# Miniprotein binders against Mevalonate kinase, part 27

Target 1, 378 residues: Mevalonate kinase, of Arabidopsis thaliana (Mouse-ear cress) (p46086)
Amino acid sequence: MEVKARAPGKIILAGEHAVVHGSTAVAAAIDLYTYVTLRFPLPSAENNDRLTLQLKDISLEFSWSLARIKEAIPYDSSTLCRSTPASCSEETLKSIAVLVEEQNLPKEKMWLSSGISTFLWLYTRIIGFNPATVVINSELPYGSGLGSSAALCVALTAALLASSISEKTRGNGWSSLDETNLELLNKWAFEGEKIIHGKPSGIDNTVSAYGNMIKFCSGEITRLQSNMPLRMLITNTRVGRNTKALVSGVSQRAVRHPDAMKSVFNAVDSISKELAAIIQSKDETSVTEKEERIKELMEMNQGLLLSMGVSHSSIEAVILTTVKHKLVSKLTGAGGGGCVLTLLPTGTVVDKVVEELESSGFQCFTALIGGNGAQICY
Key: E = the ipSAE of ESMFold2; O = the ipSAE of OpenDDE; V2 = 0.75 times the mean of E and O plus 0.25 times the DockQ between their complexes.

## First folded at step 12 (miniprotein)

Design O8 (from O2 with S30T; at its last look DockQ between E and O 0.93; V2 from the best seeds 0.89)
Fold by ESMFold2, look of step 12:
Structure O8 (fold): chain B 378 residues (1-378), chain A 117 residues (1-117)
Amino acid sequence: as target 1 above (378 residues)
Amino acid sequence: TPEEQIEEWLEEGEEAKEKGDYEEARYYFTFARKVAEINGDKESEAKAYNELGEVFRKLGRPYDAEFWLAKARRIAKKIGDEKAIAEILQELAKAYEEMGKTEEAQELFDEAEELAS
């Protein structure tokens, strides 16, 4: 038996950092996915006692005997309930960490350890101690602000939940989950994110699970429905950064310059709300006119992010390159590196700008914004 | 091995494309592309880019097809493979037609025809 799932990454269209200070942010799904394939062996198959995880896109494989997993994560039927998500205790997490350490990850691959821990937790709590091969492939660069960890948790959970109730022929092509299963999926994915991040906001997994767009303000998440197509060029600067340090730096600047920064945060709030309104609008305004308004708001948002101190020379290099082609760009996420969004208006071809960006050592993708959430395929 | 994995995914992508399963083909060609890029396999990169271009065009996404076909074109030009360039230009021209860019599409068709002769 085989079931496949995929879940999108995300971007922040507007409101990064200012949202920590009470402003509105708008996040959207992108059609760059993490994919999970779950295969259960036949009862007579060799290795009918093992759980195997294959990260084929980076040529890594991990395998555990079920007996060893059960020893480290003892099955307790009194606490197991797949329909009601649970948190991984600190004790269990330490035990899982031993299982991961036994795989002898090279030092340069240690960034994978929390994701593997999350895999083991979610698998054992949703499936139990059954043999399987799980393949994970991702289009999303790790740690670049595109929601790779959330997409992993969502896609994995979707595959695990779907394996128990779906017929192979019913899922012909990629299909969405119903609302009940999406809510359960999102709760489990949030628990997985807690293992990776400790204190996730819930934004990334919610966007990945439900798709489309969300508005976030003061801890409140509102699902939005986009009424216009948006296409972006996403440029990965390949510059890593410390998100917590960037967030702290903005907070410290707000303490040192409270009046100026209050005005900056208020301006971002207005930009985010106007962007959300344009994208949801159903009036007769042409797509081209809406695109011009969005371009201006993105440009303004980037200027305000620069004033917060969260840009970077790599981000500015991308912006300067795209402006030569009359395109508008802004950072997405924490800044300080990471990814840059460039709006691609209707009719725009990208051959020359992509050549220039990639010649400078950046990595480019195109993506549609606000599309599907988690999906299943058989 | 990475080379065996690329070959397998390119074959599976072609099979999916023959069946008209373009989302499935997208999956296989995407990860053949990723592994080829990581390993510096330029021949497989170019093939994957070209296949992704065709797949996105068939999915009704000619602007994304342009993105991938432009990448295929750049590699084919660097190695001087005029037959590959002509084939890529034909697919690119079809994408431009679907965009409504008729003049640009005709220029690409004409260029492809000259290179094929």
Scores: ipSAE 0.859, ipTM 0.934, lowest interface PAE 0.6, mean pLDDT 89
Fold by OpenDDE base, look of step 12:
Structure O8 (fold): chain B 378 residues (1-378), chain A 117 residues (1-117)
Amino acid sequence: as target 1 above (378 residues)
Amino acid sequence: TPEEQIEEWLEEGEEAKEKGDYEEARYYFTFARKVAEINGDKESEAKAYNELGEVFRKLGRPYDAEFWLAKARRIAKKIGDEKAIAEILQELAKAYEEMGKTEEAQELFDEAEELAS
């Protein structure tokens, strides 16, 4: 039996940093996917006693005997509860860490350890101790801020949950889950994100699970329906960042300049709300006019992010390049490097701008904004 | 090996494309591309980009096709593969036609013909 799942990455369209201070943010799915293939061996197969994880896109393979997993992770019949997402205990996490350490990850790949831990936990909680080969491949660059960890958790959970669905409900091609299964999926994915990040907001996994767009304000998530197509160029600066330091830096600036920073956060809040209104609008306004309004809002938001001190010379280099091509760009996520979003108006070809950005050492992607969430294929 | 994996994915991508399963083809060509990029296999990289271009055209996404085909063309030019360039230009021209950019498409068809002669 084979089950496939995919989950999209995410971007923040507006509201970075200010959202931590009570402003509205808007996030969207992008059609860059993490793919998970789950294969159960036939009972007669030689490898019917192993769990194998393959990361083929980075040429890595991990394998455990089921006996070893059972030894490390105490099995209680109560532990197999697909319908009741629960947090991983510290004890279980320590046990899983031993299993990961046994794989002898190179130091340069130690960043995978939390992902592998999440895999082992989700698999054993949802499937149990059955043999399988799991293939995980991602279009998303790791550590770029495009929601790669959330997409992993969502896609993996989708595949695991889908394996329990009867053949009669199996359609051809990629299909979305129903609302009940999406809720369950999102809850499990959130627990996976906790293993990776400790205290995730839930934004990234929610965007990846449900797709389209969300509005986030003061802990409240609202699902949005986009009524206009958006296409963007995503430029990865390949510059590492310390998100905690950037967030702390903004908070410290807010302490030093409380009134000015309050005004900045309020301006970002207004931009996020206006952006959401434009995207959701069903009025007769032309797509071109909506795109122009979004461009101005993106430009304004980038200026405000610059005022917060979270831009970087690499981000500014991307912006300058795209401006030469009459395009508007803003950073997405924490800044200090990471990714830059460029709005691509209808009819825009990207050859020249991409060539120039790539010549500068950046990595480029085109993406549709606000597409499908988690999907499964049988 | 990475080379064997790329070859396998390219073959599976072609099979999926022939069956009209372009989402599956996208999957195989995407990861062929990614592994080729990591390993510095420029020939496979260009091929995978070209295939992605065709797949995105077939998916009704000519602007995304243009992105990949333009990348394919740049790689093919760097390695000096004139045959590959001509093939890429033909696919790129088709993408431009699908965008309604008829004049630009014709220029690309003409360039492809010149290279094939």
Scores: ipSAE 0.901, ipTM 0.956, lowest interface PAE 0.5, mean pLDDT 94
ESMFold2 (binder alone), look of step 12: mean pLDDT 87; pTM 0.847

Design Ser2 (from O2 with R26S K34S R61S D64S R74S; at its last look DockQ between E and O 0.01; V2 from the best seeds 0.00; counts 0 for: pae E 20.4 > 1.5, off the site)
Fold by ESMFold2, look of step 12:
Structure Ser2 (fold): chain B 378 residues (1-378), chain A 117 residues (1-117)
Amino acid sequence: as target 1 above (378 residues)
Amino acid sequence: TPEEQIEEWLEEGEEAKEKGDYEEASYYFSFARSVAEINGDKESEAKAYNELGEVFRKLGSPYSAEFWLAKARSIAKKIGDEKAIAEILQELAKAYEEMGKTEEAQELFDEAEELAS
């Protein structure tokens, strides 16, 4: 028996960093996915006592006997329930870490440890101690700020929850989950994110689960209904940065220059709100006119992000290249490297700018933003 | 809500501080301070500044601690919280001791004890 799930990555359209200071941010799903395939063995199968995780993109496999998992992770059937998401206790997380360490992960692959721990936690809490093979592959570059950890948590949880749905109708292609299962999925995905990131904001997993776009302000998440097509060129600079350090740097600048930075945060708040209003607008304004307004807002947002100190020479190189082609770009996420968004107005041909960016060592994707959330396939 | 977000960040910062992860604690307290300031929560703002002062002192940067504690002191005085002022002055005095400003530190310790009585 086999269940497949997928979940999208995300980008931040506006409001990065300022959102920590009470401003509004807008995030959107992108049509680059993480895929999870869940297979239960036949009763007569040789390995009917093991849980196996395969990371297809890097050709790694991990396997545990169910007996070993059961002895390491606490079991209390009176408190285990897939419909009631729970946090992983510190003691349970340490026990899971031992299971991961027993797989003898090479030093250069230790970055996988928290994801494997999250897999073990979610699987045992939702499915229990049943044998299976789980295969993961992703279109999202790891460590690029496009929400790969959240997409993993959402896709994995979707597959696990879908395996127990009573009314399974095999169809052609991907289908969405109902609202009740989406709410449950998002809560479990948030708990998985806590294992990977400690204190996630909830933005990434919510966008990945529900799709489309969200507005986020002071802990309040509002789902948006996009009323226009929006295409982006996403450029991965391949420069990694410490997100916590960048966020701390903005806070320290705000302490040193409180009046100036308060004005900067207010300006970003206004940009985010206007961008959200344009995207949702049902009025007679043409898509081309809306695109011109969005271009200007993105340009302004990037200037304000530069004033916060979170740009980078790699980001500025991408911007310089795209401006030669009359395209507007801004960083997305923490900055200091990571990814750059470039708006692609209707009718834009990207071949030349992509060739130039890739010849300079950057990685490029085109994506439609605001599309599907989590989906399953039987 | 902003109030719930501030309280949760302060709790996470305290947990990191108790574990001795002072760099991580500074991250959480910086978030709490920023959100509290923008939303006008003066009590939480002063508490976050005071925590940042302690954390940077423990990171070996008493001059940074002085900066944060001066902000905490200013806010606590505006809202008239004498107990908070006393706590802030004790932490500031410790930072002055680490700078070698022993007379200034004693003056602050004396002031803090007078307010706490």
Scores: ipSAE 0.000, ipTM 0.115, lowest interface PAE 20.4, mean pLDDT 85
Fold by OpenDDE base, look of step 12:
Structure Ser2 (fold): chain B 378 residues (1-378), chain A 117 residues (1-117)
Amino acid sequence: as target 1 above (378 residues)
Amino acid sequence: TPEEQIEEWLEEGEEAKEKGDYEEASYYFSFARSVAEINGDKESEAKAYNELGEVFRKLGSPYSAEFWLAKARSIAKKIGDEKAIAEILQELAKAYEEMGKTEEAQELFDEAEELAS
C-alpha cells in the first residue's frame, strides 16, 4: 500500500516583528511543496521488520529495526490514539534521541536531528510499530524561512493519517482533506513543530495545513479566503540569520524608543489589516488596482521593517535590483538576510530581474500565493 | 501579452534545459505554468508541468517529477490532448524506472505507445 501527501511552504506577507508586539500579521501558503510517500511492505517482503526514512532531496537514508524502536520508545497500545493529538514527553523525546544518535549523523547534518525525531515520534504515535518506507522530497530550501519544517510536519502527518482512511474513500489524484481531518492534521503537525522549535506560534503549520492565507493577532488565528491571484518572486539571499538576535534587537529598540516603536508597530498593524481586506475583497475593483494598493503597502511595510533595524545589505541589494525593474519588494520573516518577496503584477516579465539577481548570487523562485494546503493521493 | 510571456518562458526553459541548467529551467517552467494557470491556458499549463517533471527527474528527484507529471496528466486529460498525455506518460515511466518501479514503468510506456498509434 502506498499513500502520498504534500504540504505547502509559507511566507509572511505583512506583520513581521510587530506581531510579537501585538500587531496583526498575514501569512500565506506558497505553491512549493514538501512531498511524503508512505509505503507499507507486503508481509512476505524481506524488509518487513524495518522502518526506513529516505530524504531524497539531500540523498540520505535512515533505517531502524522495529524491535529496536519498540525497545527504545515506551509504548502502550493505549497510546496509539490518532484522534487525540498529544505533546511528546521529555522522556519519550530522550528515548527518540537515542535512536537518532545511533544513525551517526555527520556533525554538519546535526540540524536534521529534530526532524528525524519528529518523524519517529509522529510515526510511532499515529501508525505504531509497523514496517514502512517513508520517502520525503521537498521543493523548499531548508533554513530559508519558507516554512520547510512545518511543511514536513504537515505532509508527514497527512500521509500517516491518510493511511488509516479506507480504500473506499480513496479518490484519484490529489485531494484535500475534510475539515475534521484538517483540524486533526493541524494539531498533530503543531506537536511536531514543538519538537523542532520548542514553542512554535502555530502559524506555519496552520498555513501549511489549510493553505490559502491566515491572519494572526495576539495568539488568534483567522483563516482568510483570497479572492485574487497573487504571484511573487521569492529571492533567497542565502545569507544566514539569527532570528533570536533580530527579535531581541527589535525589543531592545522598543525599550529605548517606546513611543516611536509603538507607532511603528501600529502602522504595521494597519498595513496587515488593510492588506487582508484587499485580498478578501469581492468588490468590482480591478485586480490591477488591488495590486497597486498592495505594492504600496509592501513598500511601506519594508520601510517600517528597515526602521526596526531588521533589514540587511543583502536585502537592500535585492530591493535595489527589483526597483530598477519597477518592482516592489519587502523582506519576509525575521530579516537580517533570508528571503525577499517581490510582487509580480499581472503580465510582468521576470526573466531579466531573475537573471540579475542570480548573477548577484541570489536564488530566485516564483510562487503563487495563497494556494492549496495539505493534500493526499492514494 | 500573457501568451507571449508564456511562450518566452517555455523557450528560455528549454534553452536552459538543453544547457543542462535544470535549476534555471525549473524557474522558467514554473513561471510559465503559473501564468498559464491564471489565464486559463490549459495547453501551456500542461506543457509547463510536463517540463517540470522532466527537469526534476533530471535533478534526481523522481518523486517531485511524479508530482508535476501527475498535474500535467490531469490537465491534458481534461482537454483531451492525447499527444500530450503520451508524452507525459513517457516521462512518468522514466521517473518510475528511476524509482525502481519497473513494472509500472512498462505499463506506462505501453499506454503511451497505444496513444501515439
Scores: ipSAE 0.000, ipTM 0.190, lowest interface PAE 14.5, mean pLDDT 89
ESMFold2 (binder alone), look of step 12: mean pLDDT 86; pTM 0.832

## First folded at step 13 (miniprotein)

Design Bz3 (from Bz2 with Y12L K13E K16E; at its last look DockQ between E and O 0.77; V2 from the best seeds 0.78)
Fold by OpenDDE base, look of step 13:
Structure Bz3 (fold): chain B 378 residues (1-378), chain A 120 residues (1-120)
Amino acid sequence: as target 1 above (378 residues)
Amino acid sequence: SEEAEKKLEEALEEAEELGDPESQIEAWLELGEVYKEMGDYEEARYYFSFARKVAEINGDKESEAKAYNELGEVFRKLGRPYDAEFWLAKARRIAKKIGDEKAIEEILQELKKAYEEMGK
């Protein structure tokens, strides 16, 4: 039996940093997917006693005997709790950590440990101690801030849950989950994100699970329906960032300049709200006019992010390059490196700008903004 | 067709058994082509994305260019000519760097189709 799932990545369109200070932000799915394939061996197969994880995009394989997993993770009647998502206990997490350590990850790949832990936890909680091969591939660059961890949690959970659904709609192609299963999916994915990040906001997994766009303010998440297509160029600067340091830096700046920073956060709040309104609008306004308004809002938001001190020379280099090509760009996520979004107006070809960005050592992607959340294929 | 199913099964078996990156890339490219021929462009995209990413990581520029070209065609068939152009343009840049004139010609033909589909 084989089940496939995919989950989209995520970007922040507006509201970075200011959201921590009570402003509205807008996040969106992107059609760069993490794919998960779950295969259960036949009882007669040679590998009927192993759980194997294959990370094909980075050419890694991990394998455990089921006996070893059972020894490390105590099984009780409460262990299998597919319908009742719960947090991983510290004790269980320690037990899983032992299993991960046994794989002898190279030092340069230690960042995978939390992802592997999340895999083992989600698998054993949803499936139990059955043999399987799980294959993962992602179109997302890891550590870029495009929601790769959330997409992993969502896609993995989707595959695991789908394997248990008896009514296999034998539909050809990718299908969405129903609302009940999406809610369950999102809850499990959130628990997976807790293992990876400790205290996630739930935004990234929610965007990846449900797709389209989300508005969030002061812990409240609102699902949005986009009524316009958006296409963006995503440029990965490949520059590492310290998100905590950037967030702390903004907070410290807000302490030093409370009134000015309050005004900055309020301006970002207004931009986020206006952006959401434009995207949701069903008025007769032309797509071109909406795109021009979005361009101006992006430019304004980038200026405000610059004023917060979260830009970087690499981000600025991308912006300067895109400006030469008459395009507008802003950083997404924490800044200090990471990814830059460039709005691509309808009819825009990207060859020349991408060539210049890639020649500078950056990585480029084109993406549709919004679209489908988690999907499964049988 | 029975022939297409058999070819798919063989390609799947080969892809599962292969352990080295080069052989794996080749197997994924083949699977992508099989699905493309079957008109399943979403599955084709999946396998070509495998091939692309592994080729990028391993510095296999020939396979990288091929995967980009295939992705270009797949996106064209999915009705996304602007994304097709993105991948085809990348393919062309690599093909030029490695001096693959045949690949350049093939890519240019696909680019022409993509531009026509854009109304350009």
Scores: ipSAE 0.805, ipTM 0.916, lowest interface PAE 0.7, mean pLDDT 92
Fold by ESMFold2, look of step 13:
Structure Bz3 (fold): chain B 378 residues (1-378), chain A 120 residues (1-120)
Amino acid sequence: as target 1 above (378 residues)
Amino acid sequence: SEEAEKKLEEALEEAEELGDPESQIEAWLELGEVYKEMGDYEEARYYFSFARKVAEINGDKESEAKAYNELGEVFRKLGRPYDAEFWLAKARRIAKKIGDEKAIEEILQELKKAYEEMGK
């Protein structure tokens, strides 16, 4: 028996960093997906007594005996229920950490530990102690700020929930989940994110589960509906960054320069609100006019991000290249490296700019933003 | 249809095999082609993206170019000729670098189709 699920990554269109300080942020789904395939062995294969996790796109495999999992994570019927999302207790998380340590990850792969822990938690709470092979593949660069952890949590939970559906479509392609199942999915994905990030905002998993776009301010998430097509060139600088240090640096700058930074955060708030309004508008303004307004807002946002200290020489190199082609770019997420967004107006061909960026060692993708959320396939 | 189903079954069996990156790339390219022949271009995209990523990580330029070319065709079939052009241009640059004249010709044929669809 096999079930497949996928969930999109995300980008921040405007408001990163300033959102920590009360400003509005706008996030959107991108059509680059994380995929999860769940296979249960045939009932007659009872001597197949293992849970196997395969990260085939990076050629890694992890496996545990069910007996060992049961020993480490005690069965508790009051907490084993897929319809009632629960938090991972500190005690259970420590037990899961032992199971992960037994896999003897090489030091260069230790960054996978929290994702593997989240996999074990979600699987055991939603499915229980049943053998399976779970395959994870992603179009998203790992650790790039495109919401790969949330996309994993959403796609994994979708596959796990869908595995119990009695009436299944056979070979009908990818289908969306209904609103009730999306709500349940999003709550489970949030609990998975807590294992990876401790105190997630809920932005990434919400965008990944529901698709399209969201507006976020002071803990409130509002779902948006895009009314215009948006294509982006996404450039991965391949420069790693310390997200906590960047966020802390902005906060420290705000403490040292409160009046100046208050003005910066207020300007970003205004930009985010205007961007959200343009994207949602059904007025008579042409797509081309909306694209020109979005370009200006992105340019302004990047300048303000630079003033917060979160740009980087790699990001500036991407911007310099795209400016030569009259394209507007901004960093997305934490900055300090990571990914850069470049708006692709209607009819834009990117061969030349991509050639230049890739010749400089960057990695490029194109994506539509504001599309599908979580989907399943049988 | 029966021919495509048979190939799908063979490709799925190969994909379940534990093996080296080269074998995995081959299996994923075969699976992607089966789904492409069945007209399920979103599923074909899934397998070609697997092949692409592993080929990139392992420096397999021939497989990289093939995966990019297949992604280009898939996006064209999905009605996204600008994204098809993106992938096909990447495929062409690698095919030229490694001197694969057969691949260059195939890629140019797909590019021509994508440009024609843009002119609509």
Scores: ipSAE 0.763, ipTM 0.876, lowest interface PAE 1.0, mean pLDDT 87
ESMFold2 (binder alone), look of step 13: mean pLDDT 83; pTM 0.817

